# Designs tried in a protein design chat: VH-VL binders against o60147. Part 15

Target 1, 175 residues: o60147
Amino acid sequence: MLEKNKYLYIFRHIQTNQVLLSQGNVLKKTALFQLPYPLQKPVAPNGMRPAKLRKDHWVPLLKVEFPNESMFQSVFMQLLNYRKYRSVQPLTSDLLKLPIPVRRRKIMRQEVPNTIADLADILNKEKFPENSVRLQLSDKSDSEYADWPPSVQIDSEEIKLSRGFREKTTVDEAR
Below, E stands for the ipSAE of ESMFold2; O stands for the ipSAE of OpenDDE; V2 stands for 0.75 times the mean of E and O plus 0.25 times the DockQ between their complexes.

## First folded at step 8 (VH-VL; framework fv_lerdelimumab)

Design m2 (at its last look DockQ between E and O 0.07; V2 from the best seeds 0.00; counts 0 for: pae O 2.9 > 2, placed apart)
Fold by ESMFold2, look of step 8:
Order: C-alpha cells, then sequence, then structure tokens
Structure m2 (fold): chain C 175 residues (1-175), chain A 118 residues (1-118), chain B 109 residues (1-109)
C-alpha cells in the first residue's frame, strides 16, 4: 500500500523456457495471452497457450524495480511489443534446416536470452538516471546475455524464492 | 517472381461483413509473416494487421481490433482478412504485403477496393 | 501510438537534389523504410534498413538517419521520380506495431 516503486516481474516456464511478463508478483490467467494461440490439434499443446494457468510451472526469472509508474509503463509496453515483433519474424536459415520439433524447441529456448537482450536494449536507449533501475535475477549469469547501461544496478543477491516473487512469511502484508 | 493477388473487395453497407483473400506465389509462403495495409481514397497508408508464419500470433491496429480477423491457410498459400461490423471509415484499397526479416514490406499486391456506403 | 511526421509536399527542379524527411520518437529505436507510390499503383520499396537499396532501385535514391529523423535523398531527380513517398517504422509504444508517415508528394519541376 505504501509502495512507491513499481516492479516488472518476469517468469520462465520450467519445461519450455518460455517467458511471461507480469505487472504483479503473481501471474494472472490473462498473462497466457502472451503465448501463441493453439494451432490445429495435432500440433498443440507443445509451447502453445494452455487452457489453464499452471502456476507450479512458472518460476521467477527476474524482476526490475522502477522509481515511478511512468518509467515502468514505458518499458513494459516496449518489452511486450519487442516480443510481438519477434513473434511475426520470418524463419531464419538456421531454423529452416531443423526438423519441426527441434525448431520449435530452439525458438522457445531463445525466449530467455532474447527477452533479457530486449530489456537491455530498451534500457540502453532510455535516458534514465544512473542507478535508478534495479535488476534482480534468479540466476545472475543470465545478465551476461546483454550489456547494461549505467542506469541499471544489478543486485548481487539472486532471487531466493523458487516458486514466486511474493514473501510467504509476511502474513499481515501477504495480500 | 513473387506475386500477391488480392480479391474479395466490393461495395457493402455499414455493419455488414466482407472477406478478403490474398493469393501468394513465387516464395515459400509458410516461412513469412504477412500483413494487411490499407489506403483510404486520397489518403496515406495505414497498417492494419499481421499474422505470424504459422498463424499462431496475430496483431491488429487499434482502428480495427475486435472487428477484423486475419488468418492464413498455408496449404493454399492464401492470406485472409475477415472484416465484420464495417464502417464508412473502413473504405480503402486493401493491400496484402510480405514481411521481411528487418521489418519492412518487400512485396505488395495491387490491392482490392472496399467501399462501405449506403 | 507514435506518429511519423512528413512534410505533405516537396518540389525539386529536374536534375537537382531533394531530401524528404520523416520524424518520430520510434526512429530513435528503429530504422525507417521508404516506399514510393505512383498514381494508381501499389507502393514499391525503395530504401530499407536505413540505407539499403533493393535490386532495381536507381543509385540516386539513398537514405540516412540522425536522432529521431530519417531522410530519403534523391540526387539528380528525374521526371519518373514524381510520386508520393512514405516512411515506415515499428512503433514500440502502442498497439499499432507498424506506423507509416502521412506521405510526401514529390513534384519534379
Amino acid sequence: as target 1 above (175 residues)
Amino acid sequence: EVQLVESGGGVVQPGRSLRLSCAASGFTFSYYGMHWVRQAPGKGLEWVAVISYDGSNKYYADSVKGRFTISRDNSKNTLYLQMDSLRAEDTAVYYCAKGEWDYYFDYWGQGTLVTVSS
Amino acid sequence: SSELTQDPAVSVALGQTVRITCQGDSLRSFSASWYQQKPGQAPVLVIYGENNRPSGIPDRFSGSSSGNTASLTITGAQAEDEADYYCNSRDSYGNDLYVFGGGTKLTVL
């Protein structure tokens, strides 16, 4: 209630490595609209939008703290659109040579590094004050997918919770 | 040679529906994202919609969202635009366009005219 | 949505150089592409990726960018260059993922 900073939460799927962006520390079912729509039955559900949100399949990847709503909204919208641009790109020659199941797996596995690179690209192009944006990762080595601007402070502490971003032990604050 | 041929345009009343088709040839249709772009008479170009190479992702301009549906049939090398709840401001020449790797439209059809009037 | 702004009309004397400009916030992040449209015809790509020219486009067409501005330059303008010119770019700030400028009518005098 007294929180003045805004957080971007990013989740990773434990099986497919697909990524979901969230404004809250708990995924909402509507986040599933970020996943591709299920195709003709024989090709679904591998990596396609499921009918139900399985929260135990989505684990923390990273969170980003912004000092105000305006900065958060700008970066969040841009990151969503960067992912949309990637989703409608032509197949590359490397992907065209792969059997279709292998191709799909490779595309899904690229989402983590691609999302991190896109986030960094957006932040490098913004004119945010030095150290105004705080980044915390579940696996700090994931920061190596990109070069970060001076505006980003990468937290030396990894996200310790394996099943969410919410602090479980603060009962009176856990809503 | 790459060819895109639109069809299905015509005169319809407001509130009615129309379905456009775009027949593609000269390239592997199923490798590329495909777009609809329109141009009202005497006006500029307006992006309308895009569909991913396999049809699993679709995005629309705000001006048509909820009324238009882009689709494709890769077995027929055909792109579609289903236009529902048509309005006078939807009157335009509708082009299909082939998307390329670096986010430009390298090939365009000659367009099909949609006129929405009483 | 971010708008791409173009002057609505520009004139050039035959054989002279003209620059058509396109401005917008999205050009800070993304390169522009340029399309030529002659009356009654479909648009034709003339410049992509800032300064790449498709096969069959004359060498007199070139592109450049600086800050939030992209430019299409025609050196030695010819009568057949008379057309409408549109810039296009991605727009990461809105639901309209791709945005065209309003177009510039080039008249060759």
Scores: ipSAE 0.787, ipTM 0.905, lowest interface PAE 0.8, mean pLDDT 88
Fold by OpenDDE, look of step 8:
Structure m2 (fold): chain C 175 residues (1-175), chain A 118 residues (1-118), chain B 109 residues (1-109)
Amino acid sequence: as target 1 above (175 residues)
Amino acid sequence: EVQLVESGGGVVQPGRSLRLSCAASGFTFSYYGMHWVRQAPGKGLEWVAVISYDGSNKYYADSVKGRFTISRDNSKNTLYLQMDSLRAEDTAVYYCAKGEWDYYFDYWGQGTLVTVSS
Amino acid sequence: SSELTQDPAVSVALGQTVRITCQGDSLRSFSASWYQQKPGQAPVLVIYGENNRPSGIPDRFSGSSSGNTASLTITGAQAEDEADYYCNSRDSYGNDLYVFGGGTKLTVL
């Protein structure tokens, strides 16, 4: 089994804070399909799809190592489901009260914490073995967006930011 | 109440052109993407084209790309479909549909029939 | 390439439950929507997202999704539910396309 098959990387856009999910440390063009085109006004809840993948605009938000590919696939698909569901939900009353530019900014700011919360929720439901899932964050404070189950071991070291991908570390290669 | 009313359908010969219109009311037309969907007699639904709320983005099904042009006039609350180089396989009821959240169509017109025959 | 597949026909006894399933790779990335079409009528949206019903759609209609599948469930089928049902999603083929399933003809017995 290829090592990349058990790794989930979540990337964030450095300007918009949009989020993309990736299997492995290289962000693929097909990842942009996770975002909607700007067909309607105002912006969709999950942001708008850029015309092109600019790898230099995306940085790793977090890395998750699963025990195997099956567990990865399960969580990955569930995250996509959460995103799909969120993308078609009506805007909250609070958001509707705001001017469109303010609303857009607020929605975009929520993408990162929402995604982290989704991940935690999914992992809480999956009930994986204790300390079987390894989580590494680019910013440790982001872990505070959710309560993590015993299956999750949070790495004390932060991942280095790399545009468009995360280079393998010696530790990654040894696993 | 949301209303979509298609017009412009009829019988044309292959190779000819036809322009469909869709008059929209009951919602802020300029805020929503609009779609054309067609249905050949006795067949299923086929997505044809979409245009963004401001007309800046247009996308087409491969089956009509290069022949059909979607457009809109937000000042008139009207959606258009210019159909050029028509083929027999373009024979269908053409529906205009209101897009929602870029994923689904929450309102449909009653459709207008286009028949391409020699 | 992406396509959505549906069984061409299913039947259900009056008052019973039926599930219509749609399958395709695009459903991994995009939510499905479901449309009911009766003879000589335009399609009507019945389910969007995971399980959202537009106003006016009976609560016996529900939606679900898993992996590359989406399902429309009618719990307690009524005679008026006899129709064609189409699933739809955006396409991840490489363009911003939309794709419909082939449709499922539901007969209420």
Scores: ipSAE 0.120, ipTM 0.730, lowest interface PAE 2.9, mean pLDDT 87
ESMFold2 (binder alone), look of step 8: mean pLDDT 92; pTM 0.945

Design m3 (at its last look DockQ between E and O 0.32; V2 from the best seeds 0.00; counts 0 for: pae E 7.1 > 2, grease 20.3 > 18.9)
Fold by ESMFold2, look of step 8:
Structure m3 (fold): chain C 175 residues (1-175), chain A 118 residues (1-118), chain B 109 residues (1-109)
Amino acid sequence: as target 1 above (175 residues)
Amino acid sequence: EVQLVESGGGVVQPGRSLRLSCAASGFTFSYYGMHWVRQAPGKGLEWVAVISYDGSNKYYADSVKGRFTISRDNSKNTLYLQMDSLRAEDTAVYYCAKGQWEYYFDYWGQGTLVTVSS
Amino acid sequence: SSELTQDPAVSVALGQTVRITCQGDSLRSFYASWYQQKPGQAPVLVIYGENNRPSGIPDRFSGSSSGNTASLTITGAQAEDEADYYCNSRDSYGNDLYVFGGGTKLTVL
């Protein structure tokens, strides 16, 4: 569908701060394969295998609106390429000195700031028209991980959804 | 010496069920993701399903989702594919394949033929 | 696009160099792996992670990638290289987690 290729949705895990990218406002179960699974111990390159997809464990981080599918696809594929590149980098000496559980936590904690910085770097390089890209964050202070180009309009309203990008909140309000 | 031996293929009518097995040896089976890949006669390879090393995650191609169930028994070094509501389009040689870091398939069985026909 | 596109057939003279290509959007995000399949046999992995050869694969096989394209190159092609060649990649924006190319039949003349 055309309208789905116009929006980029990014989710954060509530416990690990791992990040998942999505073309839709609800994560598909296959999204977990964006994160590496450990197959042999102790060699997991950037953390433990992610938890099974639980909708209540993945919350909005940010949403990006693009005026067309071409801009969306360019940015989305570049974000995936940044993650691909980072996943094959050798571990630093400082990381290798850490116990495996501590090392994994440190790597996972970097995913939110790294993803936000990657997005901004791509948008700075793409030369999009002024105010053509609308960015909405769940926490506006997260915009401080990067410098944003004139093409980006940061929405003054934070994402108010608690479990996904859907507008239904009756379950959360009953809790 | 890694070995993967499929079994359980045969001729069945549409709408019936069949269970495939893959006996694994020569590696620590419980360390690796395992896949089913199929090849219709005279056609190319089609990925069918994957199961994680501990069985906790399972993923399916759209063409089989809801009809096929992948499973494993790590105590028996055996991978399974339960195939329900079979259709003529499911006719293929079914390979089990050993995953490596969930990126590629380093070892394959010789396959078992499933024929779905009236 | 969640497809991987390969030319259906290619020919090479004995001892010459051939390149088999694979195109798709998933290759911008994931490395391709390459499988050789001879008639009546199971596929065999020949290249993974861009340009790594499994043990026992001759050094005449190499891989490369650029943009949305991966390539398998056979230098000094030999008669035993005659086979079908499939590329494979992960895919995170389609419903299927892995996709194969349609395959390329290599004929050694």
Scores: ipSAE 0.015, ipTM 0.572, lowest interface PAE 7.1, mean pLDDT 83
Fold by OpenDDE, look of step 8:
Structure m3 (fold): chain C 175 residues (1-175), chain A 118 residues (1-118), chain B 109 residues (1-109)
Amino acid sequence: as target 1 above (175 residues)
Amino acid sequence: EVQLVESGGGVVQPGRSLRLSCAASGFTFSYYGMHWVRQAPGKGLEWVAVISYDGSNKYYADSVKGRFTISRDNSKNTLYLQMDSLRAEDTAVYYCAKGQWEYYFDYWGQGTLVTVSS
Amino acid sequence: SSELTQDPAVSVALGQTVRITCQGDSLRSFYASWYQQKPGQAPVLVIYGENNRPSGIPDRFSGSSSGNTASLTITGAQAEDEADYYCNSRDSYGNDLYVFGGGTKLTVL
């Protein structure tokens, strides 16, 4: 198995805090399809998609290393499902009281903590071996958004924020 | 009462074009995504295309990409499907369906039959 | 693109319970919508989401999910339930596709 297939990268938009999942350290254009276009009015909670992928607008949120590709794929697909679920949930009464632009901003602000919480929930349910999953965050304080199972080892080193991100590799360092 | 009424079906030769229409009533048409779904004789359902509530976004099944064009006129509460370069495998009953929450279809028309044959 | 797999045919005795399953390929879990189609008629939505019934659908219809499967259950099958049943889901990863299962013909004995 290719090493890249066991790594989950999660990116956030620097302005909207929307979240994209990536199979590997490079954000692909197709990742944008994770954000659905609004087909219905009013717009679903997660029904906003940028017109184009601006790589320079996305920064890494976290990196997860799994023991193998199968575990990665399982968690990856579950994360997508969690997001899909949220996208079709009714808005709370509190949100409905807000003007649409304010509402959208508030919903988007919740994407990061929600995604982190989703990840933790999924990992808690999966019951992977102890310390078998390695988590690295761009901001260590983001780990506080969830309770992590024993399977997760949080790296003390933070991911450096970089626009247009690809994680530096040995090849990159040689350039 | 929600009503969807398809029209425009008929018999055409391969390579020809046909335009289907779907007249909608009983709901705020301009608020909802609309779909085309087809069913070949004796076969299952196949999703064909979707158009967003304002027409700004369109998506197609791979089987019809480049040949079919979905459109809508919200002032007329009408959904359209322009079918070009028709093939025998396009023979089917074509349903218009109202989308809901971007993932299911809560109302369907009765369909219009398109037959592509030489 | 993802595919949804259904058994082509199932049978159930009158008054008994039957489950029709929709099997996903890559999705760990998903929400399906279910459609009933009787001969010569248009499809009718019977279940959406986890277990939501549209107005007018009898409560003997229910939905569930487990792993990469979604299921439609008819508890206490009636003669009028004889029909084709299709599951549907949206696959938004990589592309925006709506995918139907192959359909299941339900016979009530």
Scores: ipSAE 0.037, ipTM 0.630, lowest interface PAE 4.3, mean pLDDT 86
ESMFold2 (binder alone), look of step 8: mean pLDDT 92; pTM 0.946

Design m4 (at its last look DockQ between E and O 0.67; V2 from the best seeds 0.00; counts 0 for: pae E 7.4 > 2)
Fold by OpenDDE, look of step 8:
Structure m4 (fold): chain C 175 residues (1-175), chain A 118 residues (1-118), chain B 109 residues (1-109)
Amino acid sequence: as target 1 above (175 residues)
Amino acid sequence: EVQLVESGGGVVQPGRSLRLSCAASGFTFSYYAMHWVRQAPGKGLEWVAVISYDGSNKYYADSVKGRFTISRDNSKNTLYLQMDSLRAEDTAVYYCAKGQWDYYFDYWGQGTLVTVSS
Amino acid sequence: SSELTQDPAVSVALGQTVRITCQGDSLRSFSASWYQQKPGQAPVLVIYGENNRPSGIPDRFSGSSSGNTASLTITGAQAEDEADYYCNSRDSSGNDLYVFGGGTKLTVL
């Protein structure tokens, strides 16, 4: 197992707040496959896929360092499963009462907190060793979207925003 | 009640063309992607094509790309499949299917048989 | 395009539980859906997403997924459940195609 493959980056779109998962600090075009094409109306619950990857439209939301690649892969796949589940669920009655543009905005606004909550839920279930998972957020206040298990150590330093890309730090290069 | 009714199937010679239609009712047709799925005799299901709710996006299976054209008329609640340069391997029951959330097909027609034979 | 693989045939005793599994790389990115097809009939959606049943589908049908696999489970198989079952997902190859599994023939003994 390569230590460099134990990092999860989550990116958010600067306008829509859509979320993409990435194995590594560079957002790849294949990440867009996480979002559906606009084949039907209205917009799907998890938003629509942009026609092209505009890296300058995506910023890192958070970075997670796992003890090893296996743990990373487990959590990564589970996050995708959560996303898939939400993408096929019917809209709630509350959302159906709203005009379509308002509904879309509300759904998209929920993507970031939902993803964070999903991550916390998955980590709570995995029962990893204490302080074995390092979480760094672009905005520390986002950590308040969920209760984190003892396995998670929240970094006191916020990650700097780099659109479409997070440069490796000296610490990351040493690992 | 959602209903999908295919028509236009028949027997044709290789190289000829055929146009299938699917009449939809019981839902807001213009809101949903529509699909064609086919099944050769005694074989499994094969996805053929999809068209977005407004017709702006179309995608095809590699096996039919360049030969088949999917289209729709939302004013008539009708889906079409223009099949050109037909081959023997195109012989199948052709189903129209309603897409849902861009992930699955929640309603299917009863299908129309297309036989390509010399 | 990506492929989805299924066992071509499985058997289950009446009243017993059977699991039909679908495997493919596309399932890592997209949810599976399951379709039941009886002889001479059109396919019928029985499961979509993780574990969603359309109206009219008995609760003995359930779905699950893990990694690159998806499974359809029939808990307490009935005689009328004898049919072909197909899994489906979107294709991860980049063209947003759809792909079906080869189908599984379920025999109820």
Scores: ipSAE 0.030, ipTM 0.663, lowest interface PAE 5.4, mean pLDDT 86
Fold by ESMFold2, look of step 8:
Structure m4 (fold): chain C 175 residues (1-175), chain A 118 residues (1-118), chain B 109 residues (1-109)
Amino acid sequence: as target 1 above (175 residues)
Amino acid sequence: EVQLVESGGGVVQPGRSLRLSCAASGFTFSYYAMHWVRQAPGKGLEWVAVISYDGSNKYYADSVKGRFTISRDNSKNTLYLQMDSLRAEDTAVYYCAKGQWDYYFDYWGQGTLVTVSS
Amino acid sequence: SSELTQDPAVSVALGQTVRITCQGDSLRSFSASWYQQKPGQAPVLVIYGENNRPSGIPDRFSGSSSGNTASLTITGAQAEDEADYYCNSRDSSGNDLYVFGGGTKLTVL
């Protein structure tokens, strides 16, 4: 009977800037399934999936607080669908003409801005109440990748980097 | 033009071994995952095995795990399936299939028939 | 052991529209692809990435997805579309396995 606020946690890889979505503040190994299958050459159009989840390689990018489970699940599934859609798109001819190291860097660097833009696009299409969704970023300049709807309140306090996947507590945020 | 040509099918007794080959051309073989997919007579498609572009990762359907070995020789553009301890239920047409960037099968061979019977 | 469910058979009148569905939990995370198989022939990819057509596939073939369901739609069905249709996806298990649906036999009346 108890309705509880629900958090969406988004992580980035410290070296590749690939992005993983999570329901918890600690990544499960199965989160790697969100990345391109490792059976293709690592420089394939959709980036690369690491063979193992190394917890020291994934740091917080942002978290989103939703007022209930239903809103969280809707947004989470839509974000996964956006990533699935991108994974099947062919590379542009401009990307294919680049040297492999440059191409790889450009593809992987798109994950952060793309994910943030996707989140904003989803939230703009939803009819959530004003200020009902709280967004906290590790780097507030990342909010510039998108235009946010009135339903979103961006927290003035950034997520501080922690050891591995540890998240900031509410007590720390009050300071 | 992408071409996949299977060979090595035939009639074998249960408990025996058979090796299938798939010759590939018309694409850079070493960039792509390769698959085996089978179809028992009158039945649907069943995925059998996959091998990564460099051969470092191999995965198998539970029905063949421990009995079948997928391999590749990138210098010869050839995919292999070593089938040991064959059972009657392994009777099928075996297709080789090329994986694509999102791991769908964009090209298929003509298939080779394997019949396991006394 | 397949996690993808398809109706075993469907029929359509010549020139009419038909939809073939595929359901499974794996489709929440992975895109479906669709394969046409005519009797005695190898499968042919007709839709990938939910709704993309390979070169040479008629524009009467289209795909869609929602939640755990993927659909293949054929508008203006032709006699040559009579075939078995299979959906395929990665399995949601942690070992990167693949799964086909059981197949749908399309009959064009």
Scores: ipSAE 0.013, ipTM 0.568, lowest interface PAE 7.4, mean pLDDT 82
ESMFold2 (binder alone), look of step 8: mean pLDDT 92; pTM 0.942

## First folded at step 10 (VH-VL; framework fv_lerdelimumab)

Design n0 (at its last look DockQ between E and O 0.02; V2 from the best seeds 0.00; counts 0 for: pae O 5.8 > 2, placed apart)
Fold by OpenDDE, look of step 10:
Structure n0 (fold): chain C 175 residues (1-175), chain A 118 residues (1-118), chain B 109 residues (1-109)
Amino acid sequence: as target 1 above (175 residues)
Amino acid sequence: EVQLVESGGGVVQPGRSLRLSCAASGFTFSYYGMHWVRQAPGKGLEWVAVISYDGSNKYYADSVKGRFTISRDNSKNTLYLQMDSLRAEDTAVYYCAKGEWDYYFDYWGQGTLVTVSS
Amino acid sequence: SSELTQDPAVSVALGQTVRITCQGDSLRSFSASWYQQKPGQAPVLVIYGKNNRPSGIPDRFSGSSSGNTASLTITGAQAEDEADYYCNSRDSYGNHLYVFGGGTKLTVL
């Protein structure tokens, strides 16, 4: 269990592209509090889903393995701070010209690249040992959203999804 | 394993009514919106209707508004489509589909054929 | 309702790459989903969201979007990929409508 504490999973909502951070591959209900925007209940179409966290609506964006839990915690907290900071920034003129629903969707869509960029920035500042951080992405192209420091080793394999699971495992494949 | 099984299709005359059913299994039926999608012979897919997880909200394609009624019985894990005032253009294979979030259909039944002809 | 347009037919040589594109105003606001339909069978979801593949869908299938367009790409087409492909999205006009593209018949040569 201790080893699991060094894993950061970043999840993306399958529609809104909102981002949730997780210690480990299992999202907690409390993860919803990470969202900078008020949760709409329900999202249109009205009444098509329950109010509870639907884990199956979140897919892993990336997985990060840190050398230890301390490093994980440091990066995790910094990521949250970056997100909070962005949430209170004024909207750009371009965004203000858009209808509210469209604007909101656009902002949410930016959370993925922003989060990735934040992660890279944080890791650049942390100056961890070379190749000490392992990064696996669901989409390798997402790595292009940022320049990664030497501490980051990008996995050649992408995260594989399985229905109902955050990461495909041998057990899942056997089903 | 998710399964959707449609039934109730057949041959009917114009102006008549028909009720389709879709039996769902392999997932928590009451958590998801459900859809009907139809496909005329040799044509493309056409969305027909959606019903919210609890049945409180229903929406229809313009082509079927006022004639079709979507409903569900969560205690029976069954989706229904009441089709009234049927027209020739309603001839199609009717699929029930499981909604996911609010924009795609992750599971489909095999469909049931409805033929409206004089 | 909003309209999604896609080419009625495309062909690809075995092992080659093909892209099927869907275009419509709704795609500016909503994500696309893609469905494969083989003759006599029900549609099967192959791509949804940014680039998500359901379990069981080969990794040669990928999705992309730009502006008012969405695309399904098959990298290394196989014979079994011959099918009709439909894009879908919610309708931008509201009323919680959904709209399918006209479908694209993919022939693998």
Scores: ipSAE 0.027, ipTM 0.561, lowest interface PAE 5.8, mean pLDDT 87
Fold by ESMFold2, look of step 10:
Structure n0 (fold): chain C 175 residues (1-175), chain A 118 residues (1-118), chain B 109 residues (1-109)
Amino acid sequence: as target 1 above (175 residues)
Amino acid sequence: EVQLVESGGGVVQPGRSLRLSCAASGFTFSYYGMHWVRQAPGKGLEWVAVISYDGSNKYYADSVKGRFTISRDNSKNTLYLQMDSLRAEDTAVYYCAKGEWDYYFDYWGQGTLVTVSS
Amino acid sequence: SSELTQDPAVSVALGQTVRITCQGDSLRSFSASWYQQKPGQAPVLVIYGKNNRPSGIPDRFSGSSSGNTASLTITGAQAEDEADYYCNSRDSYGNHLYVFGGGTKLTVL
């Protein structure tokens, strides 16, 4: 079966630490709709949705291999919904005490740990078969943001940052 | 205490537009996500739209997506719903509601009636 | 499907106990909230989370959940409890963020 239908790819922005979810190992421009609606355009690097996708600004965070497309689709849709719900929740008391520029930066910085925690929460609730879900991280210490169920096997080999998510590391043409 | 007051409802022909407003008081408006929920006459409640505390995230029910636009002005403590290309099935009382943690609506306005009729 | 299903109507004798149910796949993962609506009035939050009552809601109202079902229980029903009751939860799998049940009309006999 083709690889594209059972893999979840997650990217992190190099400056803001915002997160984008992808079904493919290369981001599509439409992934930018996951970012906040622009309050004042163009908005970069302020964390708002930019007009154009800068692929050199997004690096691998993690990759998840599911046993099949159905399990992938379920987890992918749930993870998107978790992120939407977080985006419309009230501000917490610790955020309310911060100056607005600091608050915005702190919210963006929380996307990595929050996304990892949400993924683990979904996987714990789904109770997939033992070792049926393979997780690969660019930084293995990021697994510490969550408690993982027995269904998850964390790959000891980290993703090579300079090569993105592609299994072969050879790049034949300019970026 | 907390008050939400909707306005801007009325009778309008199909294909026309209306803009609803919701004036908020008794809480710090800019800390909360805000919602529109509607109820057709004799029918149940239907969630319509939400906007995040700073207006940077907006989500819509499929029934209104592309026709309705939610917005807010935090300096005026006011929530808005721009309703374009209105249809008969949009006839309802429109409530604004304050969102809270754990996915519930703790305060509701009294609603404003929108009637879309030929 | 993220639908929340409620019986359209239930009855209870004055002073007796009634249970209003809400079923849906989302309720396996997320709690329901419950809203009371009297004719011509806005909905009022009655129960949120598993069993939390807002200030001003009588202690005869309680909530519970099991599997894909959430329940609102009114112990010692009063005439003033006659209303429509809606459950609400988040959508587990769809693009909608929030879903309401179809509502249950409670009649106090």
Scores: ipSAE 0.664, ipTM 0.835, lowest interface PAE 1.2, mean pLDDT 86
ESMFold2 (binder alone), look of step 10: mean pLDDT 91; pTM 0.942

